# Miniprotein binders against p81326: the designs that were tried, part 12

Target 1, 226 residues: p81326
Amino acid sequence: MLHFGGFIMEINHISKILEKEREEYIRNKVEEYLKQGFSKDDAVNKANQSWRTYIGHRIQDVIYNLLKKFLKDSGLKVTTDKALNNRNLPEELDKVKRLIAINYGEYLFLPDADVIVYKVENNDIKIIAIISVKNSFRERRFETTYWKLKLKESPVTSHIKVFLATPDKDNEISYKCPNGKPKKMRIILEYELDGIYFLKEDFEETEKAKHFGKIVEDIIEISKKL

## First folded at step 2 (miniprotein)

Design R4
Fold by ESMFold2-Fast, scan of step 2:
Structure R4 (fold): chain B 226 residues (1-226), chain A 97 residues (1-97)
Amino acid sequence: as target 1 above (226 residues)
Amino acid sequence: DEELRRLVEEAERLFREAEELARRGAPKEEVEFKLIEARYLAWRALELARERGDKEVQARAHLVIARIEEVIARLRGDPEAIEEARWELEIAILLAE
């Protein structure tokens, strides 16, 4: 949508910055591993493994900052699970934490809520969405669906949208049935979650599976109904 | 922390490069790309500076973010976005005290 052209342009520019950062990161890590005595092939493989870990955190930070910037003018606020785990919480964030925490007897745990979108209206806090950021689906494949199902159990949290954001570079959930073989993970994630937002161009688009460029528009639309 | 200072210095450098590109009449997309790159590094510096309690780097990061946001708002013809720049500037001033 042209309404969010600025957001889409920012995503495009940041994607280019991340590609450049990857090249520099890999180059530097290869040099480090060669200095440690690894062969060139081993150094390259280890550098690529290191990048996979590094980029997971970078993508989360990027999504947080982009959403914070582009939702602010719509009166929406953005925070992170890291901020909510701070010992000295401001009153507003303490209320956010209480509205999203799940009870396990003596314990309260936060869902896998890398990024949290909420609004404040008439001193009332309403959680709009939580976004789980996944760079890889090797382990913890259905963790996001587990949290979605837990949130649905309570009238306090059942309205909260649970989204997955992912570059899915290994094409693990980009298509429902590539080469005639159903991708169970894609099918289950799309079925159980409220949306999947891809940080890539090539994927099977559905009503729930969209390019990340649509997320701001969707969140604003949802917030108007709450 | 040398890494924190380098990140914020790089962000400030890229901002100055973007201003020079704009002064020379470079395409808006090219100017905007540099500004977004500068802001990306400033965001990184800010995150790390908060973890370390480095008020100087936090102030510098907020200041360069404020300057970047103001220029981007003007490039896009979105004066409402100037409030973001104003907020970042207020935080930078507070931290510098």
Scores: ipSAE 0.390, ipTM 0.738, lowest interface PAE 3.4, mean pLDDT 85
ESMFold2-Fast, scan of step 3: ipSAE 0.225; ipTM 0.678

Design S1
Fold by ESMFold2-Fast, scan of step 2:
Structure S1 (fold): chain B 226 residues (1-226), chain A 80 residues (1-80)
Amino acid sequence: as target 1 above (226 residues)
Amino acid sequence: SMKKIWILIEVPDEETAKRIAEEIKRLAEELGLEVYIEVRGNRIFILIESDDEEKLRELVKRILELAEKYGAKVYVLIEE
């Protein structure tokens, strides 16, 4: 029996740490830009833009480390596309790389897979899920859906679950129909993907759109069916 | 400079995978090429490394023809 209270507690602790980290980062960047001669309003704007870039990488690392920690006792392994891009890979990771690749005739390319969950059972590697981490949707709005649709075309990859994880600070996909106006991005992403996991409390929850705190138990349940 | 080719073949069952792997070993031997072949469940992992690009292409061609005969799904990744 698995109880996921520890995972949820750790997410809550990390959320509070990231909030303090943001306040300190913004304050320091505002001071830096003011010293460079920017106006107060411009300094604040530039500091916020700088934070968006920084936090994107930070959230990706946090998600990788959390999943690695909380999935290992269930016999599940976690890697990253960055790790798979190393030229000389351990045999196991080389096989993961080949099993997640998409066929374009005589060429193979990796999908955009920030985090990859797999298992080794009876000397067979099964890719369970790939997780794309998106801090913002201003550009590259449907990249994750493109990779999902390509993965569905192959019997080797069609079983792989494709998830999106996002804080969605700008409320770009948090609601399907805010103020009676359909959000194309949210509707299409929810329809095409296997799940959306929000790193925030305020969002419209559905069967496929959930708080990030549910991702570990969902992945474990999926792995048992493979 | 060695060329490296990875091939992944997926078939319906493990017994079929083992038969295909044995045939691929035979094809490699005929061409005088060393290949790494591993069967895991219903999947066959193949690594071919050679400085002889013509023999390498011929082996890959024969492997693809063999896989097609069995209705198998094949994925090829060329490195270097």
Scores: ipSAE 0.000, ipTM 0.215, lowest interface PAE 15.6, mean pLDDT 82

Design S10
Fold by ESMFold2-Fast, scan of step 2:
Structure S10 (fold): chain B 226 residues (1-226), chain A 80 residues (1-80)
Amino acid sequence: as target 1 above (226 residues)
Amino acid sequence: SMKFIYITIEVPDEETAKRIAEEIKRLAEELGLEVEIIVYGNWIVIDIESDDEEKLRELVKRILELAEKYGAKVEVLIYE
C-alpha cells in the first residue's frame, strides 16, 4: 500500500522553507531598494514583484523533484519539456517527445508542458499527464487551455491529462464567483482542464480543483487505467 | 520617468542559460545600462531599471531577438 503522508509532510516542510526564503529575499531586496533612494512602500512593492519572478522558477523545480521522488515506487517516470529540447536526446525521451508532439501539417510542435509524467511497460511508453506550473496569470493566461484543446484532437494524445499547478497567492483563480462576480479565468480553466492543483490552503475545492497534496494519488489512479 | 523591467527567459538547459545570460550582460554594458541577471537552472531572470526609455527599448528588443534565435520562451513585466 502506497501511503501519501510522507508526500504531504514534505510539501509542508518545503512550504516552510519557501516562506523563510521569501522573508529573507524580500528583506534583502527592500534594503537594497531603500539604499537606492526608493520610499519604503515602493521598495516593498518592488521586492514583492522580484520575489514573484524568482518563486515561479523555484516552484517548477520543486514540483518536478517532488513528483519524481514520490512517483518512482509506482513505476512512473517524470521529465520536463526542457529536457525534451536537448540536442542529444536519449532514446526513451525521444519516444516521449514523439508521443506528445502536435501536428500542424508539415510541422510538429511540443505543448508547453513544464512537467511530464509517463510510464514504460514492455518498451511501450504511455504518457499519463502533463502539468503546467503558473505562479502568475498576467501573461499566458490561456496557454494551458490551448494545448489541452490541441491534444484532444489526436487519438495519440487525447488520453493525456492536462493539469495546472499554482500557489495562486494573488487569488486570481482561487474562487469561481467571489463577491458575486464570476471569475472567467477560473471557470474556463476548470472547465477545459483535467484538474487544478493549488499550493495553498484557501481556495474553492471542487472535483477538479484540489490541494496539490492530492496530485500523486490522482496520477497513480489514472496510470492504473492505462 | 523611471521604468522597471523584469524579463524571464526559459531555455533548454543550464549551459545555454549561462551563455545567453553572458551575452545579455554584454548587450547591457554596450548600452550603458545596469542589469541584474540571475541564472536559475535553465531559466534567466533579468531586472532592469532606467529612466532612459530609448536605451530600455533597444535592450528589450535585442533580448527578444536573441531569445527568438534560440527558440526560447520569454515573459516581460514592465512597471513605472
Scores: ipSAE 0.000, ipTM 0.149, lowest interface PAE 15.4, mean pLDDT 79

Design S11
Fold by ESMFold2-Fast, scan of step 2:
Structure S11 (fold): chain B 226 residues (1-226), chain A 80 residues (1-80)
Amino acid sequence: as target 1 above (226 residues)
Amino acid sequence: SMKKIRITIEVPDEETAERIALEIWRLALELGLYVTIVVRGNRIEIRIESDDEEKLRELVKRILELAEKYGAKVEVEIEE
């Protein structure tokens, strides 16, 4: 029997190492831009813009590696949409791609599936969950919701859980209004998605909105029902 | 070149494993090293990758001292 007690504590502290990494990254980028002849103010602004792009990919990589490591002993496999976009795919990944692709007439597109969890059982592939990783919601608020709704249209994909993982540092979906009501975006995302997993400690948990540390347990339980 | 070390620690119970894992995380943060720590019940798996051999040795030393303090079983594996 596996226990994941320490996992939650480790995830709660992952933000501290990322914050230290941010300080080092910004210092290095400021120095780089200063050497290129930018003013101090411009160098700082460009460094912050660079960090926002970097951290998005960094969080996705962290989530991918954590899930791959923790789910391996449960017989679950993890891949990414980037891996599935390779022209020459191994047979197993080609099957995964076909099981999550959405049909638009003459065209097939992958959903925004940063991380994909599946299992192989008797040479059959079952997709368990798709995880969309978002560092901010500025321009693409309902993209994950759109993909969830499209996946529900097909009997092949309707069982696939669609999760959102986010640090939500700007409190765009973890904040409550003064009257206790969540913002419209939070209400819609929580209603339509199968779960939201926060990479932060300061928020009110619900049945669908949880600390990221609970994602491994949830995925394992879902996989047992498939 | 980057050095890779895996450390496995086994303790009597899950609560002790969580406590040790958190202390290792703090030690790594203090030394500026990024580590992967996985806790499964009473077992802790640590992976350290760094090109800074001095800091790597210091972290391993402090992890072994911590494990000894808790009477834990430790296995260390050096990877290519």
Scores: ipSAE 0.000, ipTM 0.106, lowest interface PAE 19.9, mean pLDDT 77

Design S12
Fold by ESMFold2-Fast, scan of step 2:
Structure S12 (fold): chain B 226 residues (1-226), chain A 80 residues (1-80)
Amino acid sequence: as target 1 above (226 residues)
Amino acid sequence: SMKKIRITIEVPDEETAKRIADEIYRLAFELGLTVFITVEGNRIEIRIESDDEEKLRELVKRILELAEKYGAKVEVEIEE
């Protein structure tokens, strides 16, 4: 069994790489916006906004690769909603898609399932967890909560754990108000979701809100109960 | 009554985002709807307001089909 210190070490290494990528990305985007005729201040602001979107995608990819690497020896498999949107799906992934898709009358939609963890037992598939990766809460504050509530409506999907993973760099859900109470958004997300995993060290840890380094052992433990 | 919908689409790069935005403008024009689209890097934010629920539903359907064709991440938020 791999000691989870190795998982944490890889997270720290990748964090340093992403910091350097930020500097290069911002420089290139500022130059691009200046060429489009924006002022220096506007170009910088737009570049920073663009970085927030870029880093979200990068963090999602990092989380996918880390979970795939560290869960495989436990017999667990990892995929993404992007992979499930391919037209030519292998039979196994087609079954995964069918087991998490939510029905809206004439339409079927995938939940906000950036990363999906499942196992193959005998000739059947069991979904363990879906992980929503959020770098910012400006626009899509309760969408992960919405998908959790929709999944709970069906006996097919009600067992699926719904997790949020976030660096929360802007302290949108890890900040405490002056009276020591968590923000409304944090209270709601923690209450409704099965867990929140922070990719940062400075936050108030609870039973459901943990450092991302705990996610592998938590998923393995959940899978043993299914 | 007037409904407001926000759709966010994320794709691998800015050029793909611009192409998708152009396609959405075309779809909205065909349905006689006005959309407000912001492209920031590889992220597209679409805001639609209409009291024609049938046309609005059709536009959302076509946008989701377009996003699926590109393997894009999509989030839809309905405001009243």
Scores: ipSAE 0.000, ipTM 0.085, lowest interface PAE 24.7, mean pLDDT 77

Design S13
Fold by ESMFold2-Fast, scan of step 2:
Structure S13 (fold): chain B 226 residues (1-226), chain A 80 residues (1-80)
Amino acid sequence: as target 1 above (226 residues)
Amino acid sequence: SMKKIRITIEVPDEETAKRIAEEIKRLAEELGLEVEIEVRGNRIEIRIESDDEEKLLELVWRIYELALKYGATVYVTIVE
């Protein structure tokens, strides 16, 4: 169980890392724009806009680091699809890869599992959840649901929870219409997936659609049932 | 037990700080928490006291999510 002080300490630690990254990023981008002939004020403004785009791409790494820190005390391990695509895998990660791979005849492919949570018990590996991280839904709207449906087809993978994590900056799935009805994409994603975790404040919470801070407790509870 | 916390957020400008402060007040009201919010230029200082640790953590998380949206970071100090 995470205690109050430990939770706050980890938030501060992650914030300190992000602040250093922001300072270096902004400094470098300002210099770059100044070399291109922009005024100082324009360079600073463009650098801040660039940082907002950059941090959006960094959100997968932020989520990985947060989950790794907060799940450690519960005996849960976290890895990434990038780690699983290395040629020289440790035995443990090789087993993780095999337990989430999907068969397409002669071919094996990994789902879009940006972050993977698993546990090791009695030398056996149990996959708890995979988390797909999306900054926008403009081009790849139902990719996460495709992988959920594929994982359901096998007894080996059917227990794996599939979650979506997103800031939803474009309000594409978190916005409520004036009549209170969610958008079609939100309805489909919430129906098919095991949960949606928003990295934003401005939405109506449901049983499956929650603030990102709740993901840690949800994963721990799921792991206890396995 | 009663917990007291101070939250500091630094953003690019005072207008952004005021917008964020306004949103934080709304979040606190939704959770039934009383907060003291002060905007000093581009810095937001928040003081909260509550014996409901779960609501307090929920507010901290929602503030963190809001800060990420604006490219800012959050620092929390626990005061006993």
Scores: ipSAE 0.012, ipTM 0.551, lowest interface PAE 7.9, mean pLDDT 78

Design S14
Fold by ESMFold2-Fast, scan of step 2:
Structure S14 (fold): chain B 226 residues (1-226), chain A 80 residues (1-80)
Amino acid sequence: as target 1 above (226 residues)
Amino acid sequence: SMKKIRITIEVPDEETAKRIAEEIKRLAEELGLEVEIEVRGNRIEIRIESDDEEKLYELVERILELAFKYGAFVTVWIEE
């Protein structure tokens, strides 16, 4: 399939660009903070914090646009939690929002669904997958797992696949047993979630932990079973 | 075979976006390629179409180098 080759090539180009952009961004921010009178260590720490905030928002947009482009010809639609939080929703998106909402008695809340993949057949909407995008695991490390467990409790949402997409630049979940010690976060996330897709080359690959380049074909195959 | 590439570049401000857009126009002219460039606030949208793959990829690489120099966020879409 030619489109899978194109997808992988596009990911490789974007990954290389983001690495070069990070180096330049951090270098410039360090110089900026040094001019403000911060120590070298403080300047480096502040620059890294600034980058983590910046890239977190941007990688979500990148993943959204990639999936929208490469799933279009398979009859699959892609939206975001930002789109679903608009005050005036089109009927189709309002239905999507209702089909992923989790019930807490009198209240309905959306899961942490940065990107949502669905299909429309005969005016019926079927949610295929939600994708949580994490640039770091400092805070909210099991948030995606919590939402997966909540979605499993309802017959309406139990079929929805929950994926994590991450560059994992700090190697926080790239390996199950680095240096012989089990990494609980990697083990738990892989066990509970339907898949982890890495935006990097070096990680421990399993049936559930894959290169991001495989996500399009996986989603298409899942959609055929629904 | 004709190839199509779309590039978006995001920078901190509109003045930087305009400056980068003018440099990209110069790079395209040097390589003899036609490009569509739109500046929308702090964002630059570029469309390139050519049957000369060597020159097309050379332009893309030069655009990426320019964006790297300015610390810009870049997204590249290849239509094969």
Scores: ipSAE 0.000, ipTM 0.122, lowest interface PAE 18.5, mean pLDDT 78

Design S2
Fold by ESMFold2-Fast, scan of step 2:
Structure S2 (fold): chain B 226 residues (1-226), chain A 80 residues (1-80)
Amino acid sequence: as target 1 above (226 residues)
Amino acid sequence: SMKYILIFIEVPDEETAKRIAEEIKRLAEELGLEVEILVRGNRIWIIIESDDEEKLRELVKRILELAEKYGAEVEVYIEE
């Protein structure tokens, strides 16, 4: 499949760009902190912490752009929670926002709806999936599970697939039983979520835990069943 | 090596959940432990991450005592 082959090629290309970007970012941040009077060790530690914050946002943008590009020809549309927070929303996006919002005595927006995939049929909006992008365990991965459970409570939102996308560089949820000991977070996330897509090669693959390169074809397949 | 503990608490209403979450945050601060607390409706999710097993056990004990005081349902998952 040339369409999906192109997607995988772009993921590989972007991974190489991000690694080079990391080296430049760390060098620049170390120089900045040294100029502020921090020791070399403190400057390096602060630069690495800064990179962790930066890369999380950067990966989210990359995923949004990749999905928008590769789902377009399948009649699927992609937006972000940032776009939905604009005061003057187009009618279509206002409908999308209303279909993912959870209300319990107040208007609550989905904080982990980083990327949203939907389709328009007969002037009606159908939400296909929301994707939460997490760079590390410290980024509140458990929040994604809570939102999935809340969405299941309503007939309007119970069909929406909730996915987690993560590079998981520290192997925090890559395995269910590392060294024979179960990882409760991986078990909980996989059980409650509709899928986990890894932006890495080394992980324990299951029906719900796959390489990110599979996400486009999975979303298209799901949309055809709706 | 780092230890991870996940605690789920379900209470009768949202106001009670918010109060319990605030008290848990204070307990963690008193012990100098890093915790992640998520409150959504009447449910509380707590993630505790520490290599100090004694402080971790003490915090979990205090959280369980607090939950019992409020008549809350609690589930604890430990990943070593």
Scores: ipSAE 0.000, ipTM 0.171, lowest interface PAE 15.8, mean pLDDT 77

Design S3
Fold by ESMFold2-Fast, scan of step 2:
Structure S3 (fold): chain B 226 residues (1-226), chain A 80 residues (1-80)
Amino acid sequence: as target 1 above (226 residues)
Amino acid sequence: SMKKIFIVIYVPDEETAKRIAEEIKRLAEELGLEVLIEVRGNEIIIWIESDDEEKLRELVKRILELAEKYGAKVFVEIEE
């Protein structure tokens, strides 16, 4: 029997740590901005803006480490777009980079693939999934959708699952209007992407929009079909 | 009325971030605008507050042009 209770427990533990980290971060940043002569209200606003950028990177690192730990025994490997931008890549990672890169004439660009899951069989690499991590949707709301549509254009990349992982703390895509309809952005993202995984409890699950705790078992199931 | 702009720029490395931050500081000084700039690794965070909307737009334009020159990713939030 396969149990993912340990994964869910680690997610809950990390969420509690991140909340305490937020309180400490905001308190320290407010103090710093007050010392620089900003008003109390301005210091609080600046501290919150600073936290939004900081937490985005923290969540990416957390997701990477959790997936690496819990997918290892299933023969799956995890890397990041940051790792793939190293000038001197090992042969394996160089091949991963080639398999997800998209051609624009003479130019080759990587999709916004914060976390990449792949497997290796007899030196043959199969990309399982690309996970885009978004803490906020203010500026880059459809970037993940753009990359999904580009990957679908090629038989080499059309099988790759594209997932969005987000806390959606501001209820930008997890909120439903009083009439029961999701917002336009949520409808489009859920329709085009292969899945949305929320790092929050307060939302209504669908077949494609799920609690983040389900991502490991979903990825393992997908990998078995490839 | 006072307009507030929050800009975040992502670059390949901290050395590039420091160079771009220094250039942005010079541009702001030339325009007589007060800005707060913070460098965090490969991330540049900029807060601009001014009632001179024309100078504000000019600074943002110069910042975007500079970022494009370095192949940087830029996010802009305007608080109205």
Scores: ipSAE 0.000, ipTM 0.273, lowest interface PAE 15.5, mean pLDDT 80

Design S4
Fold by ESMFold2-Fast, scan of step 2:
Structure S4 (fold): chain B 226 residues (1-226), chain A 80 residues (1-80)
Amino acid sequence: as target 1 above (226 residues)
Amino acid sequence: SMKEIYIWIEVPDEETAKRIAEEIKRLAEELGLLVFIEVRGNRIVIYIESDDEEKLRELVKRILELAEKYGAKVIVEIEE
């Protein structure tokens, strides 16, 4: 609770940095593509596509670093699915990996968990939440929902909260139809997931769909019940 | 029955997005259809609802033709 105001300030600061980074990235990529012989329109289009891929990874890194920084004083630890895919894992991370893996008979697979929050008590590990970060929904609109439903099937993983974090710049799930109905995708995601956190200001807040600035407080509260 | 269509168009810059959005408004007005358009930077988000499927198909066709002239990326989703 001591860090919540600082968390919101950090989010706002990083948003400004990312916008400046976007301008510089696009400018540099346009020049690069023009030098390769592409037309101005093609160069700009390719630069924007390149930025969309880049920013997806950047937002994941930003969320990871913010959560790691603001959850540490609450005894909570943060890792990524990328870290868990390393060949040689520390014992603690190997245990985390085992506790979120989903069983498919002879095979174990990790859910698409961009950021993972856990705690260590009495040498035992408890997974609190996994956060899927989506810059756009494209063809993978229900992937996070699939992993939530699979995690619910096992007593080992059924307590794990599954959150979606998204800037939703294209209003793919924050959009409300003129008749007042949310899009089908928004309805399904909000119903099945434990929460949606928007990295944007303009959307209709509900009990489960909130501004990203509330995520630290929510995770700490959940951890106290586990 | 009323059909709902969502169209997302991505173009190189905001000026192009605004020009395309204005053209789409004109096309919708010519067909007598209500369309909701939002321009977000280099992206256009369109929502169309109508119980006149013939006019709806005509508007979508003209929007796709317009997007093709600009070399734009388009995503269309139909809700029933």
Scores: ipSAE 0.000, ipTM 0.185, lowest interface PAE 14.7, mean pLDDT 81

Design S5
Fold by ESMFold2-Fast, scan of step 2:
Structure S5 (fold): chain B 226 residues (1-226), chain A 80 residues (1-80)
Amino acid sequence: as target 1 above (226 residues)
Amino acid sequence: SMKLIIIYIEVPDEETAKRIAEEIKRLAEELGLEVEIWVRGNYILIEIESDDEEKLRELVKRILELAEKYGAKVEVFIEE
């Protein structure tokens, strides 16, 4: 039977919920801006900008919950950079934070690790992967690549897989030029990262650029080799 | 409309990369342009986004001149 059939069905169900949620959000925000005296075109533009901010956080939460649910039976644990930024951390999460933090002299910074997958074996923590979630690439286009390259420089973190997860609704990295070549941003991200997982249907899959439905299987396979 | 220019610079060492990055920040500030600069060892990645094409072209020109002075390898990508 299909081991990850339930995961794919859940993704499809959530995609439909998010689409309906978007329609309602945009309608409400357009009405709100119109009441404030904005023109129809300005109200629509502002509502779309507001949605892009909202959906960014929403997609992170969705990915976190899906991975937590579907990795649990494989003995894998999932956390977020938001959880790691709490003042009072449990010992386990404090160890996770220390294992992914990058040293800049007097300062320690977390990479762009929206979702973190790790395992605990004999009270030892092994970080499997970090997943950067991007709704758009208008800001900090290569931030995920920068963090991958910084992590690769240390023996402590060089094994950590760095994945990008994105709906790429604006076709910023899933678009091809008319001559069939990928955009340079797609080429660079795919080359430097360990994988790109698209939360959309209409793109060309490669060995490293896949539908999000494959991420659970890939993470489990990686964890078995550690 | 907004144009995005991405510049990748390879230099001999990390100290040189940091010096060039600081100089590029200064050049951008002089032109009133915002730039994001990433330094990774001996590599520099620069992202410039602006709708002012004249200022964009001037900044890119100055960056390329700076890179040439240091004998650096440069790749330029334009996203329209």
Scores: ipSAE 0.000, ipTM 0.174, lowest interface PAE 16.1, mean pLDDT 79

Design S6
Fold by ESMFold2-Fast, scan of step 2:
Structure S6 (fold): chain B 226 residues (1-226), chain A 80 residues (1-80)
Amino acid sequence: as target 1 above (226 residues)
Amino acid sequence: SMKKIVIIIEVPDEETAKRIAEEIKRLAEELGLEVWIYVRGNRIYIVIESDDEEKLRELVKRILELAEKYGAKVWVDIEE
C-alpha cells in the first residue's frame, strides 16, 4: 500500500511537469500556426486557446492514472465513461455500466462520469464514486450537479458519491465575492455535491471543499461503509 | 453467432424484483438457456448470451410478457 504522503508528493511532481509541458506546448503550437501563415499575435492567441482544450483532457488522464495507482492496493478499481462506451465489455465493466445508468423514461443512459471508482467483493459490484473533472465552468457549470440529482432519484444509484475535481485557475469557485460571501456557483456546487477537490492551494477550505491530496483517503473511508 | 441481450426491469420494490427474478430463472431453465441475473435495489438485470437465436428470442419474449403483466418498466439492449 502506498502511504498518502507519497500521493501528495506525486501530485506536486506532476504539477511541475504540467508547467513545463505548458511552456513546450505553447511554444510548439506558436511555431505550427506561424508555419500555417498566421500572424504572430494570432498564433499566440490560437496556441493559448489550444492549450485550454488540451489541458482539460490532460487533467482527466492525470487524475484517472493517479487514482488507479493509489487506490489499487485498497482493492478499489477505477474506470472511465469512455471505457464503458466500448463494445463487448467484460462482465465486470458491463455490470458497472448497468449499475450507474440513469432512467429517462423509455431509455437508460450513462451519466457524464469522467472517472468512476468501484469495488468488487464476492462477485458483487459496488459503485463508490464518480468524479467530474473540470478545468473551466463556462459552458456547463452545473452539469455535475445535474448528474448528482439524477443519481439520487434511484435506490440503485442514490448511494454513489459525486465529486468535482478542478484546478479552478480562473478562480470561478475558489474565491469570494467583493462583499466577502462565497460565489453563488460555489454555494450551489458545494451544497448539491458530495465534495469538491481543488488542484490548487488558494481556496476557502470547508468540510466538503478540500485539497485534491485528500481524495484517496476519503474514497477509501467511504468504500468501507458500503 | 453468439448474441448478447441485456434486459433491465424496474419494479416498485426489491422484494418484487427478487420474486420476478426467480420466475425468470425458471423460464430460462425451461428453455435450457444459461442466463446471468442479478437484482440491485428495485431493478433486475438479465444478461442472456446464446448462439441459439430461436431460444434466445423466445426467452426474451417470455421475459417481456412477464414484465408487462407486472406493469414493470423495461429496457432492452441488444449487442450484436
Scores: ipSAE 0.120, ipTM 0.641, lowest interface PAE 6.5, mean pLDDT 85
ESMFold2-Fast, scan of step 3: ipSAE 0.012; ipTM 0.555

